# VHH binders against q9xhz8: the designs that were tried, part 25

Target 1, 326 residues: q9xhz8
Amino acid sequence: MGDTKVETISRLAQWRIENFGPCSFKKSDPFKVGIWNWHLSIERNRYLSVRLFPELSRVSKEQPPVAKFVLRVSNVGPNRRFYISPVYEKLLRTTDDCVWHVDSSFHGRFTIDVEFLDLKICPVNGGEASPVWPTDATMQSISTQTTLKCLSRMLEESILTDVIIHTADGTLSAHKAILSASSTVFKSMFHHDLMEKESSTIHIDDMSRESCMALLSYLYGNITQEEFWKHRLALLGAANKYDITDLKAACEESLMEDINSSNVLERLQEAWLYQLEKLKKGCLMYLFDFGKIYDVREEISSFFRQADRELMLEMFQEVLSVWKPV
Short names: E, the ipSAE of ESMFold2; O, the ipSAE of OpenDDE; V2, 0.75 times the mean of E and O plus 0.25 times the DockQ between their complexes.

## First folded at step 12 (VHH)

Design r6 (framework vhh_enristomig; at its last look DockQ between E and O 0.01; V2 from the best seeds 0.00; counts 0 for: pae O 13.0 > 2, placed apart)
Fold by OpenDDE, look of step 12:
Formats: structure tokens, C-alpha cells, sequence
Structure r6 (fold): chain B 326 residues (1-326), chain A 120 residues (1-120)
């Protein structure tokens, strides 16, 4: 019976060696853990050197493993002794990347165990290592995706919807529970209705059906970037009106990212209207700190005619703050 | 201890005006959306108006254009200015802070209410 076979159970690999004999080197058969084949090797010199390394393959080259593991060596017999390695956490690419030296002479039967505590794929081009086995984070991700799919389906298929939303140009169905969970305003609106009525109607007359659908998509977790971008101003209005703070923040951030000469004045007005301090600051910085006010010379007069007096004062203050007296 | 105390209720003639106040304590008032509810005799409690933490306002259709909700965060006080009052506005008016608890439970803070009676 060849003593080169390695048996695996879950994250444990065991190599049973019957006789090391006069040999100074022995290598195990390949064994599968994770997405890699592995080998153990032993070398006897001054110490017993145990090595764990992946089998050379395309996978191991392109996706080298970062392994967290412990090695154990134990003899077989009445006087059983065992040695345990430190916990290793290493990128394993070659045979020499991890060597455990055991100060023991095993002349008879002995067993080498490797317990994998964690395995990760290390990107060759850099980046964060990805776990091979599920972690809490991965489980949460899976769960989240499943939930989002479920919620999306509930909306798309109108599964047990209990509220009708009247928009400016159409109607939509949604769930009071989702709306109430997302907004204290909706919660307050439905507070007693939830207790007393199975269905209700709300009016959102200041939004189009399409914009309202985008709002619902956001609330249900299935909004696309395209939809968000297209409807972000309407979404901002809704977020403000219905106190959806995370959406408001998301809209503010989005609007701040693409400030340019064609939209900065409008963005500034919106920032003022909805009390978006970051956006306001960004717009003012764009106009005055970066001197882009000159790029909007044709529009600025019209803006000044319609802008709030307090906004104008802030603008003036910003000018003064940037202005260097000659 | 969270407290909401309504005041300003009373009797008023149809077409008259009344201003309700709700004094809040025991929680971060400025962080909450605050609402007015009312309950008429023999009827269910109904939502009247909400003002968000950001100051946005919403109204029930029955009171839209007649009632104005406002808040003073510095005073931790909610207001409801009622105008063009009607007999159907007769009710006990309640102040409520609506929030989300940690977890799955919702929580509301309620006042004891103040009675508004609209009669000739």
C-alpha cells in the first residue's frame, strides 16, 4: 500500500506515512482542498522539514492561494507524541514558501495533518484576496442578494401590494410595509391605516409615474444606475419630502460628482432649496475658487435675478473669501 | 422620559382659527419627524400632518390648505395652525413622534391629546 496518499475530510488533510526508511525526501500524492491541488513533502536532515505547497497548475499560477493553516506531526504507537506548528498565513506559490521544521526523529509510522483554517485567492494584479470558503461577509452578501431579488419580484409582480400610489400621470402599486420602513413620513401616513385597513391610496402628484417607479426601485433595492441618474432630481425632491435621508445623501453625492459649467447654477439652486450643504459648497467652490464663474457669464445675470437673497449673500461672501486685494 | 404635551385646544366657531402646540422632551426632537393625529368621537384616529426633521411638510387631503404644521427645534415644540375650521375638525388632537427602533419594532411617542371643538 503506497504511503503517499493523502486523505481529506473537510478542511483537514492527513498523510499517513508507514515508513520513512532511509529516504531523506518523500512527497505526497496530490490532494484537493479548495480550488487547488496540494502536496505535502517531508525532508529529513537535521530536522524533519514539512512543506505544504500547491501543485503547479494554471490555477495556482493565476490564482495563487493565501492559506491559513496548522501542521501537526504525530507518531503512531503507545508513546504517541505530537508536534504542532504555529498558525501560518502565507501566500503559497512555491515549495519553499512554507517550511515547518520539527525537532523530532520519526523512524516508524507517523502522521502529518494539515488543517486549513482559511483559504483565499490572491489576485496576481493586486487587489484584495477573496475567500474560498464562505465567511460572514459572503453569507450576508448572498442573503442580501436573495432578499433584493425577492423584494424586486414583490414590486414587479405586485405580490400582495396593499397601497396604490397616484402620480401625476399614472398609478403604481406598492407595499405599505416597505414604504413605512423606509420613511417616517410614510410610516406616519399609514400608522393607523395599517391597523385598520388592508389597502390604501396615497397621492404623489408632484412626481411622474416613471420617477415614482424609480423611487420605488430604490426603496426595493433594484434601482439601476441609469434610472438613478435619470431621475436623481426627482428622487432628491422625494427624499426631501418624505424624509428618506439615505436617498437624499446619495443624490447629493451624485450631483456633486458631475458639477460642470452647464449645470452648476442649477445645482446651486437645488442645493439651496434642499439645504444640501456639501453640494452648495461644491458649487461655490467650482464657481469662485476655481474661477469658473466666467464660464457662466451669460447665465449668471438671469440666475442673480431669480436667486434667493440669502443665497446671493452667501455667494458674495464666498467671493470676498477668495478675493485677494491688489 | 419621553414626553409630548399638547396644548391650545378649545372651543371655536366654524371658520375660526386655533393654534395647537406640542412640547416635547426626553428625546432628540430635531432628529424626528413629528406628526399630528386626531380622533373624533366615535371615529378612528386619523393622520393629519407631518413635518420632517428637515422641515418638509405633508398634510391629509382633508386639512390641506387650512392647516399649517411647523416646528421650533430650539424650543422642542411642534405647532399646528388651524384655520377655516369646520365641524368635522372636532376631535382630540395628538402629537406623535414617529421613529424607527433598532430592529424590527416600530415605536411612536404619543401625547395625551388636546380637545378641539368646532361648534356654532
Amino acid sequence: as target 1 above (326 residues)
Amino acid sequence: EVQLLESGGGEVQPGGSLRLSCAASGFTFSSYAISWYRQAPGKQREWVSTITSGGSTNYAESVKGRFTISRDNAKNTLYLQMSSLRAEDTAVYYCAAVGFSTGWDEFDYWGQGTLVTVKP
Scores: ipSAE 0.021, ipTM 0.322, lowest interface PAE 5.9, mean pLDDT 86
Fold by ESMFold2, look of step 12:
Structure r6 (fold): chain B 326 residues (1-326), chain A 120 residues (1-120)
Amino acid sequence: as target 1 above (326 residues)
Amino acid sequence: EVQLLESGGGEVQPGGSLRLSCAASGFTFSSYAISWYRQAPGKQREWVSTITSGGSTNYAESVKGRFTISRDNAKNTLYLQMSSLRAEDTAVYYCAAVGFSTGWDEFDYWGQGTLVTVKP
């Protein structure tokens, strides 16, 4: 009859010893916690020595555990005694890495408990050990990733679409709920229409099919960096027209980052049109504070003939601010 | 507390013009997108036009080029200039404010409506 089995549940392991003599050694059957099989062993000479160690294997050699745990020894019956170890936090590679010496009065029937407080896999190539058990942040990340995959499928496979968008050169299908949650304009368009069984149509005649798909990709969380850069100006116009504040801000920031002499006048016009204060000031700084207006000397006359009079006043004020002697 | 009051409706000949007004009170008018809707007898209420807080305008296909939406934030007033009116424009016209709250709550405020009749 054997008493070598260790019962496990969650992060707990329990070994019930039925008979243990004065000069004895016992080693438990393996038990699994995390990715490793583990053993407990007990040995009595002058003291009761309790050991916890992973089973020697390729896994434990290549991915040894870093464990934080507490060991407990208690007897059974009346007059119960408890001994509790310090909290250990150790890299456990061999049988000698965790040895706990306990009072020699434990004999016969007693119980050994292990509580794993934390358990990590130590990488062989260095770096930070990774947790075995999920955290709250991990579950939130999984939930978010799953949601984005669902939204991507809804758009790509046209799952239960309820609006058709007529663009300048083609049509697209979309969901009224997504559009309405993203834009007060779309929310207004579809008010009282959300529960109808028939598909609705809308017209976005000022966008190509490709640029409108970029807009939808943004709203569904599927837009790539390449797609965004290609369609930045179209997305800016749409974000302004449909009151999509975060997209408008993202387009503005992107357009500020690559101002050059070839595009600065166009971008100044767009910043004025869409009331983009940061981009406007960036273009003015590029032209006047950094003196790049001389690089666009031939273009500037045509620009002034088309520019709003208030914009021209702001440009003049910038000249006065930069070029005044001190 | 929140009130939207439409005015300016009446009878007009085909091809005529009419200007609707919507006076707002009880909320920060300038922070909302404001819309016009209409409902003809026996039909569903339909969207006509929206102007955003930033002044951008959008129109239903049936009214593009004939109707102009505008707002005066100093007077808390929304306008709809209607021209080239047709018999199918006959309806009760409503204004509504639409916005998002900080907690993703929605605020929908409606007026009582003003009747526009275009003589057959």
Scores: ipSAE 0.338, ipTM 0.777, lowest interface PAE 3.6, mean pLDDT 84
ESMFold2 (binder alone), look of step 12: mean pLDDT 79; pTM 0.796
ESMFold2, look of step 13: ipSAE 0.220; ipTM 0.730
ESMFold2 (binder alone), look of step 13: mean pLDDT 79; pTM 0.798
OpenDDE, look of step 13: ipSAE 0.000; ipTM 0.207

## First folded at step 13 (VHH; framework vhh_enristomig)

Design s1 (at its last look DockQ between E and O 0.58; V2 from the best seeds 0.00; counts 0 for: pae E 8.4 > 2, framework grips)
Fold by ESMFold2, look of step 13:
Structure s1 (fold): chain B 326 residues (1-326), chain A 119 residues (1-119)
Amino acid sequence: as target 1 above (326 residues)
Amino acid sequence: EVQLLESGGGEVQPGGSLRLSCAASGFTFSSYAISWYRQAPGKQREWVSTITSGGSTNYAESVKGRFTISRDNAKNTLYLQMSSLRAEDTAVYYCAAVGFTGSTEFDYWGQGTLVTVKP
């Protein structure tokens, strides 16, 4: 409880200064908030300078704090005067990263408060800073991530699987409940079976084992971006067949993002086949509004010989929409 | 108000064909996936086929290649074309909207139509 000790309660720190003269310097003992020890210091020359900084250590050097905080200075007793800093949000590595200059004639006894509004650990490799204190949104994220790990484990370890999927080149095990929750088609398939716990098999003969595993990874929340990109077309077909609306939309948006001269005609055919209106319009705009049809002039004859008559009508209508009559 | 009415059942010889119909009313038929189920005497009800609102079809392995599901949204009617019928296809066939609309679970069933394939 001496003149150098800082009392802490959770996000709050208070330093009581017992005696401070007009040309003085004081530095507090370290106090712990988050994973770091901290110091406060004060110096009085023309004005009172208050500093907050982490104690120099391997932790603070390798994992410096990003802090959002407010400083306060007040005298003790009746007729209390109170000075409040702006809200700071800073990466704090050295004593010079946070200096608050207070126009104050304080002398003798007064108090310095720190309120940490937020505190984050800065990652060494440039990732996102991680919070020290969880929020409701953070708890929901932790809960969700834990659930996804459980689902991934259920799939990888085949924990209590109750359906066998026969693919074109192998078999997979899965859970009827997961499939049913994700697809009205699977829900219909398993309607009675779920209630009676009957074992069953299903056939997905139009997918390879690998692409079907990608579908399962999506349904269990375990799909990687690499796995998704590799299997986008197979996943689109499966999403259409099994009425997995969010996956179908995700595949459509992904296919729109990288339309180019090498793939636009095939994507237009797929958009027609699966009734993907956004992708269809995107391909038509690329070809005609952006004028890229000239980049595919060698392929277009073969495309027209295969294209649905109604698709060709829509292509003609798009040509007409870009013409500007005089 | 929701009603599913099956028709077209009857007796056929092995290898024969039948076409079942299901007339739907009381809901927006074109927005729903609709299924056929069947229940043989003394057995549990089993899924036969589903057609999605977008027209995609799926079949139980036991009927794949022999049955064709289709829908006519203008007439609010579901069809099941059955061919190469076998004795094991003898059952009461039900039209159903089973699953969920958006996030809501639902279960609507017809009264069924009997299909008998004579030994």
Scores: ipSAE 0.012, ipTM 0.587, lowest interface PAE 8.4, mean pLDDT 83
Fold by OpenDDE, look of step 13:
Structure s1 (fold): chain B 326 residues (1-326), chain A 119 residues (1-119)
Amino acid sequence: as target 1 above (326 residues)
Amino acid sequence: EVQLLESGGGEVQPGGSLRLSCAASGFTFSSYAISWYRQAPGKQREWVSTITSGGSTNYAESVKGRFTISRDNAKNTLYLQMSSLRAEDTAVYYCAAVGFTGSTEFDYWGQGTLVTVKP
């Protein structure tokens, strides 16, 4: 069996060549690194040319590798000499994509080493290359997911809960630490309860148990889009009341996405109530700039009866700004 | 230097009313939630009420419907209007600002003002 076998460990590949004297060209057996099989080849001319390239396969064609790597050539013996290539970072698709020329005549036994520093998958359709090996970003993602699962479990299983929340129609258990970390209001509520009292009680009478659960789910990082959508108005109220700034912003953005004739007046009222400038502006634009006020003609009188005087003035000003006498 | 100075405490009869004030300085008052706490003799300090920077208010169950927290940002002053006072409301009342500056938490307290409800 010829000296064409390549040994691999982790991100390293080593090709031991026993006899290259009479040969002008030699190609290694395939070796696997990442999701690709690779080959090394050597060619002797004026220089020793070393090539690294992926084996032609469906994978290499559809997902060609972007490899960051270093090559080393060394002789075997007491007077070991070694040559090191520059660091290459290349998209490797063919045999000629990367060639290292070594100005040395290696006669006899020598070794070629490849150290892969990085390996990425390049999409055929374009886009950003994705790493084959875990990165900091990957680890953070894993850690984040694990943390979220943990927090979710803490809530769902009531693990070491220390606060009871009384809602309009039920009770929930939660953690003071999570509530306090998410809300200055909750923090203020619990600031002195740091002493050994087993359980504190808070009252959120203006929320249903279900809505409050949605709030907790949000705070614990386990809320679904469906739950958020279902309870977003209640969540907005809570966010405002308990000064949960991120939630308030999320609610505002959500409400901006689906303004229509059936909800615009209500949303305008909410925007006013909770001082949501973006939503307010969006609603006004919808009504007046886009002329949708005519679609709510039946509801507008009722709205005007209930609306704040200042809101009405603002609406009027908006009309004047958009209104161009024909 | 952050300073909170409570005033308005005193003696009042049961059923009476009292208005507390807290003058704040040394920080952007309007940007923070401000709270009232109280500590009765021999008891732990307890939360009474909080008003957010946006003006939202929260109350302890024991004072709901009787106390009203408000703020005047132009004057950097926090208020607590107390009505229908009870003997149980006797305590030193403290104003506190709790918040975050960057990654650090801050909590500032006043010296307190004594409220005594007695016949």
Scores: ipSAE 0.496, ipTM 0.821, lowest interface PAE 1.0, mean pLDDT 89
ESMFold2 (binder alone), look of step 13: mean pLDDT 81; pTM 0.809

Design s2 (at its last look DockQ between E and O 0.54; V2 from the best seeds 0.00; counts 0 for: pae E 3.3 > 2, framework grips)
Fold by ESMFold2, look of step 13:
Structure s2 (fold): chain B 326 residues (1-326), chain A 120 residues (1-120)
Amino acid sequence: as target 1 above (326 residues)
Amino acid sequence: EVQLLESGGGEVQPGGSLRLSCAASGFTFSSYAISWYRQAPGKQREWVSTITSGGSTNYAESVKGRFTISRDNAKNTLYLQMSSLRAEDTAVYYCAAVGYDSSGYEFDYWGQGTLVTVKP
């Protein structure tokens, strides 16, 4: 009545063997843990050898398990003994990937237990292994990833959009709720009774369609680093105009990181226009404290002809702080 | 208590000008975005203009180029300079502080309104 069946519960598997001699081999029926069927085998030649391996299938070949587990062999009787393996952590593809040798004189009735401490799916394409049993941190990451996918779908498919944005060279659709949660300016624009039923239209004439799409991608949580880098100046202007404080700070920090002689005067003018103290100080430090003004001496006269008088005063004061007559 | 008090409304001919004022008290005026709204007889209230704490301005398309919002933080006063007035600008104009406080909760205070009438 069969001693080949393995009983499973939760992360545990147990194989009860009724008759095992000194030179014997037994292989269990398959049992399911995670997405795989598994086998246990036990062989006694010189040592008792216990093996755990996935059943050979398309699933186990394409998505082999990475398992962290402990094995236990025990017998039953007045002198009950058991042996516990080290904790194994292995990619299991074949019967030879896990062999536990037990120096034991056990005969007759055995029990073999497996406790799976962790179990992951290893993708064939070499990507990140996926846990079979989520932890609290893993569940929060899954929840966040799912939310971002939903927001991306809402934007890309225009699901229940309620505002149309007219840009300089095209239109976009968006959601008042997302815009209002992100910006006091948009919140003010849309501060109506919740019973408003018709779609609204707003105009953002100082952005291209492409740069406004980058703004929406940011607000919906799916802007790429490449997209951000390409549109940093437009995003800075929008963040300032619509009071999106975190985006403004991110754009400002990014623009400070790559100040060079070809862009510093333009960035100083933008920092003045939008009252960006960090970027302004960064540009002044680059020009005067590090002496890079000599790299832009052909451009500086044209810059001064267009610069605000108060900005020029601040630049002069920075020169005086660094330069002293000899 | 938070108070917003509009003034400067009245009758004006088409093409004329008016300056509305809103005196604010009971909160830190300089820290918040302040807006004008209007409601014509029989119509829903609509947004007109917003000025942020940093001075950035935004306008509804119907008033862009004709109205100018400004603030004087020393006097806790919001202004709306209205020029080139049209009959469709006839409405009760409201001053409002709408946004988020320092804890991220909604901040939502309104004045009683001042009537602007542009004669046919």
Scores: ipSAE 0.376, ipTM 0.813, lowest interface PAE 3.3, mean pLDDT 85
Fold by OpenDDE, look of step 13:
Structure s2 (fold): chain B 326 residues (1-326), chain A 120 residues (1-120)
Amino acid sequence: as target 1 above (326 residues)
Amino acid sequence: EVQLLESGGGEVQPGGSLRLSCAASGFTFSSYAISWYRQAPGKQREWVSTITSGGSTNYAESVKGRFTISRDNAKNTLYLQMSSLRAEDTAVYYCAAVGYDSSGYEFDYWGQGTLVTVKP
């Protein structure tokens, strides 16, 4: 009967045309792919022109599709011939945005197939197009989140933990594999520990249980911002001690963000202690370039009494560098 | 080729001191954590101490307060200062570099070891 219906499955659309002999133009019924209704049209002139375009709607107007797709035209019969278009990747808003010209005279029954390879929503305001279908990136994101939840559960529920950590005021259970993967120092500690002992023991006496838990939370990927901020200095110490370079960097960056008169001297000391050049520079800039040294006049004497001589020298050099003769 | 060569082992009396050295070559010594291990006769190899590239140190509980690990990057040399030695410290001591290469592959390099004997 009507040869205007388009059938769809997944990302495929098929338009079966029964008779196109006397017709110069034919338009398909709407078919849905993604969030849009689509039409195919054919026009016969010198060439067979095939067009794919979205149905005009509020959705298509406000969220026009960027479609990556291939067209195929094939005749029906024992001597089946097919023509395949190039891969198109186009923003489709109107009927003329994509036209495929086929140099073939298809008489009788033939089929037009559309394979959508990708569909994206283009924001009206010129932002980045977002995919309608899941991409590798989407899947990776989902997988990552799932993995993090899994790791979190492993820690929280002590699932097959194999190491006991003795802290200053308590014990924690963890996984050698996670620790070793995160730190070469931990890896070294556990290396050749083939002893069939149910659990190995390590001692981290310079950290509280709570701080150590924050460390583990970081390593297992479930640390909160609040916990991180609360334990930044302890985490920095641990990062340095156990050679967790990404954590060390994260701590340094974090400490750089909120330098103030109440914490700058302490942070300068930490920067020196752990060779954090960025933080050190930031603290010195805060104190001397911005003149905030005057805000810490009450504390500076005590600091000078405790500070390393080389740090003091560096501070002095900084003063000289920013010093303006009166 | 990565090489680690331990030296300084010998016989000492209980309560004595000994300094071990490990000369490293064939890799960027300063960029890696280096460790000491030991293996007593009839026992499994055990971790003793590690020093990071940044100079942070860690020790097994059994040697804390008695052993001091240090490094000289200019000489590509690792040291282990042992004091208050005990009979239980008798072992072959090994220097090891354990880490990851630029491609993320794990490597572990070991020396041949040096024997430390603490006579009862």
Scores: ipSAE 0.030, ipTM 0.544, lowest interface PAE 3.2, mean pLDDT 88
ESMFold2 (binder alone), look of step 13: mean pLDDT 81; pTM 0.805

Design s3 (at its last look DockQ between E and O 0.03; V2 from the best seeds 0.00; counts 0 for: pae O 13.6 > 2, framework grips, placed apart)
Fold by OpenDDE, look of step 13:
Structure s3 (fold): chain B 326 residues (1-326), chain A 120 residues (1-120)
Amino acid sequence: as target 1 above (326 residues)
Amino acid sequence: EVQLLESGGGEVQPGGSLRLSCAASGFTFSSYAISWYRQAPGKQREWVSTITSGGSTNYAESVKGRFTISRDNAKNTLYLQMSSLRAEDTAVYYCAAVGYDSSGTWFDYWGQGTLVTVKP
């Protein structure tokens, strides 16, 4: 039976060599680790040279491996001697990319072990190498996704819900724990407000059921972009009221992205109301710096009738700042 | 079995008064907050009032100053005294209990409702 077979388990490959006496060179059969087939070779000269290299294939050519690995050579018998290589971390494309020279003469049976510590795929066009095996980051990602699915189910299926939210036009069930974890205001309601605590109900009368569902979806981590966009203003109000700072920031950023003549005045009002400085500045810039105030000439009078006096003053100052007298 | 049974509904003239009752059974009434809701024709059910186990009360803005919620724990009965009734108060009124039972199971119980009609 040929002593060219390599056995693999997990990230370990073992090549058992029974006779290497008359031979100066021996190459192993291919063995699979990761997405590549590999070979080991040994050459006897002044030293025993051990090589690890991928089998030449389209895959290895287009996606060459970056391997972190250790080689070990050991004799078979009662007086087992072990030689261990340094830890190599190399891009392996050819047979000569990694050579370990062992200062030992092995004439009998010996084994060569390869322990792969890490394997990465190197992109052909450059970029960061991607791991073949899951990393902590990968696991965290999987875990996160699973958790989000679970939370979504908890909400959708009302699994062990313990609070009823009364909205303007309906009711929703949710979890006190999630609400409390997301908002200090909610936490306070459940811990300090006797009525809400005892009734296991909260009232959000200034939101529709649909908007409130969007809020819950956000809090439970399953909100869609569409839902977010649809309910941005309501979400902003809720974020402000319940001190959900990350949501507030997200809303502000979102509202900044699509300022236009049809929404700028409303957004300016909201920016003022909720003290969103970035949005406010953006709206003012849109209106005055870019001269879009003329596009809203029909609406501006109504706006001025309803706007806060201080906002109006600020607007006026902005006009003066951009106004170039002839 | 938890049961909530509303009574006291009827027709009343604007400005009139009416007292609703809700008889509760099947759970420890005194340990839970109890609420009144109402649903007008073609409208969604809306919250009216809540009384906590401790006796604290809260009211919807639309009924504040006109309605009074109270409870008799000895009788396992919830009350809603309505005064200065308006046409817009016309609705089916429901009592509701929400909480955890002795086994730790969440419950949301509603009565069948009692109709209040305010008309000249």
Scores: ipSAE 0.000, ipTM 0.206, lowest interface PAE 13.6, mean pLDDT 87
Fold by ESMFold2, look of step 13:
Structure s3 (fold): chain B 326 residues (1-326), chain A 120 residues (1-120)
Amino acid sequence: as target 1 above (326 residues)
Amino acid sequence: EVQLLESGGGEVQPGGSLRLSCAASGFTFSSYAISWYRQAPGKQREWVSTITSGGSTNYAESVKGRFTISRDNAKNTLYLQMSSLRAEDTAVYYCAAVGYDSSGTWFDYWGQGTLVTVKP
């Protein structure tokens, strides 16, 4: 068996040198730690120089290692002595990135050890390096993503559904447990049915099938940003109707961010209807404090024909707060 | 001490109307969804209607269009306006605060019930 092989276990690598005397340079066979193959090499002149570097490959070029490690050189025999490097923490691309000069000359039989304390993958496109080895947070992330995939499958494949939702233009299947956990209104509807395992049909006639599917996608944890933006108003109405507090807040925040003259009157009316204080104040500020009411001059008469009297009073009070006779 | 007290039940002819009330005390009435349920003789209790803290209403299909739920948070009172009453509406009607509290714990408070009888 040659003396170029590096044995690895866990985060350790060991290269046993059988006879380093007649040559001045030796390089190990590749050994795998993390996603890379590595080499150790030694060169002797006045001192022993030890190098650790990744094997050149597409992986090491595009995803170079950031390694935290310690090197050790020791002789073999009953009176062993050790030379231990500082802890290195380096981005390793080439043979020149890590050179350890041992202030002693080893001859014949000796051992080189590497202990990898940490390994990270450094992306070429920038950003934070990612760990190679598990952390406490990694298992929680895996568990969460697995759960979300299971919930998505339950909805898409109708696995063991126990309620039929009749919408304005079609039907959907869902799970009473998911609906009840997400909404006190649905919990109230299904209070005895859940305990008795009875099937139910419910009607949500104020939503299309498509918007109701977006609501279900939210509740099952698989709604996309595109689906959310497309259905924001329908989702707001549903969140208010079924007392889904976090969704209501998310819709309100999203609707605040793109107030403009084309939508402000509709949003003000809906903020009044749904008791959305932040959105209401935002619309009033847009119209009066920033003077954008003149951009909707033609629409304002139609708005007032249908507006609640108390809303109109509040609009007048906002005008008074802006227009002071000072 | 949570208390829910229904009133307004009685006998009525088919097609008639009744208004039920539920007086609430001992909890923050305005922060919770409140519901009506009913139980006909020999049958399981069934959900009738729910009104959210924000005033949104939901109805069982069997009463949709005939019953109207409302709340007056200043008086801590829940109402059910029943119209076009039918024999199958005969039941004991209960109000209930059923849902999750602010800590996320399920809670469940029920009134004593009020009898509504729709005559043949």
Scores: ipSAE 0.041, ipTM 0.628, lowest interface PAE 6.2, mean pLDDT 84
ESMFold2 (binder alone), look of step 13: mean pLDDT 82; pTM 0.816

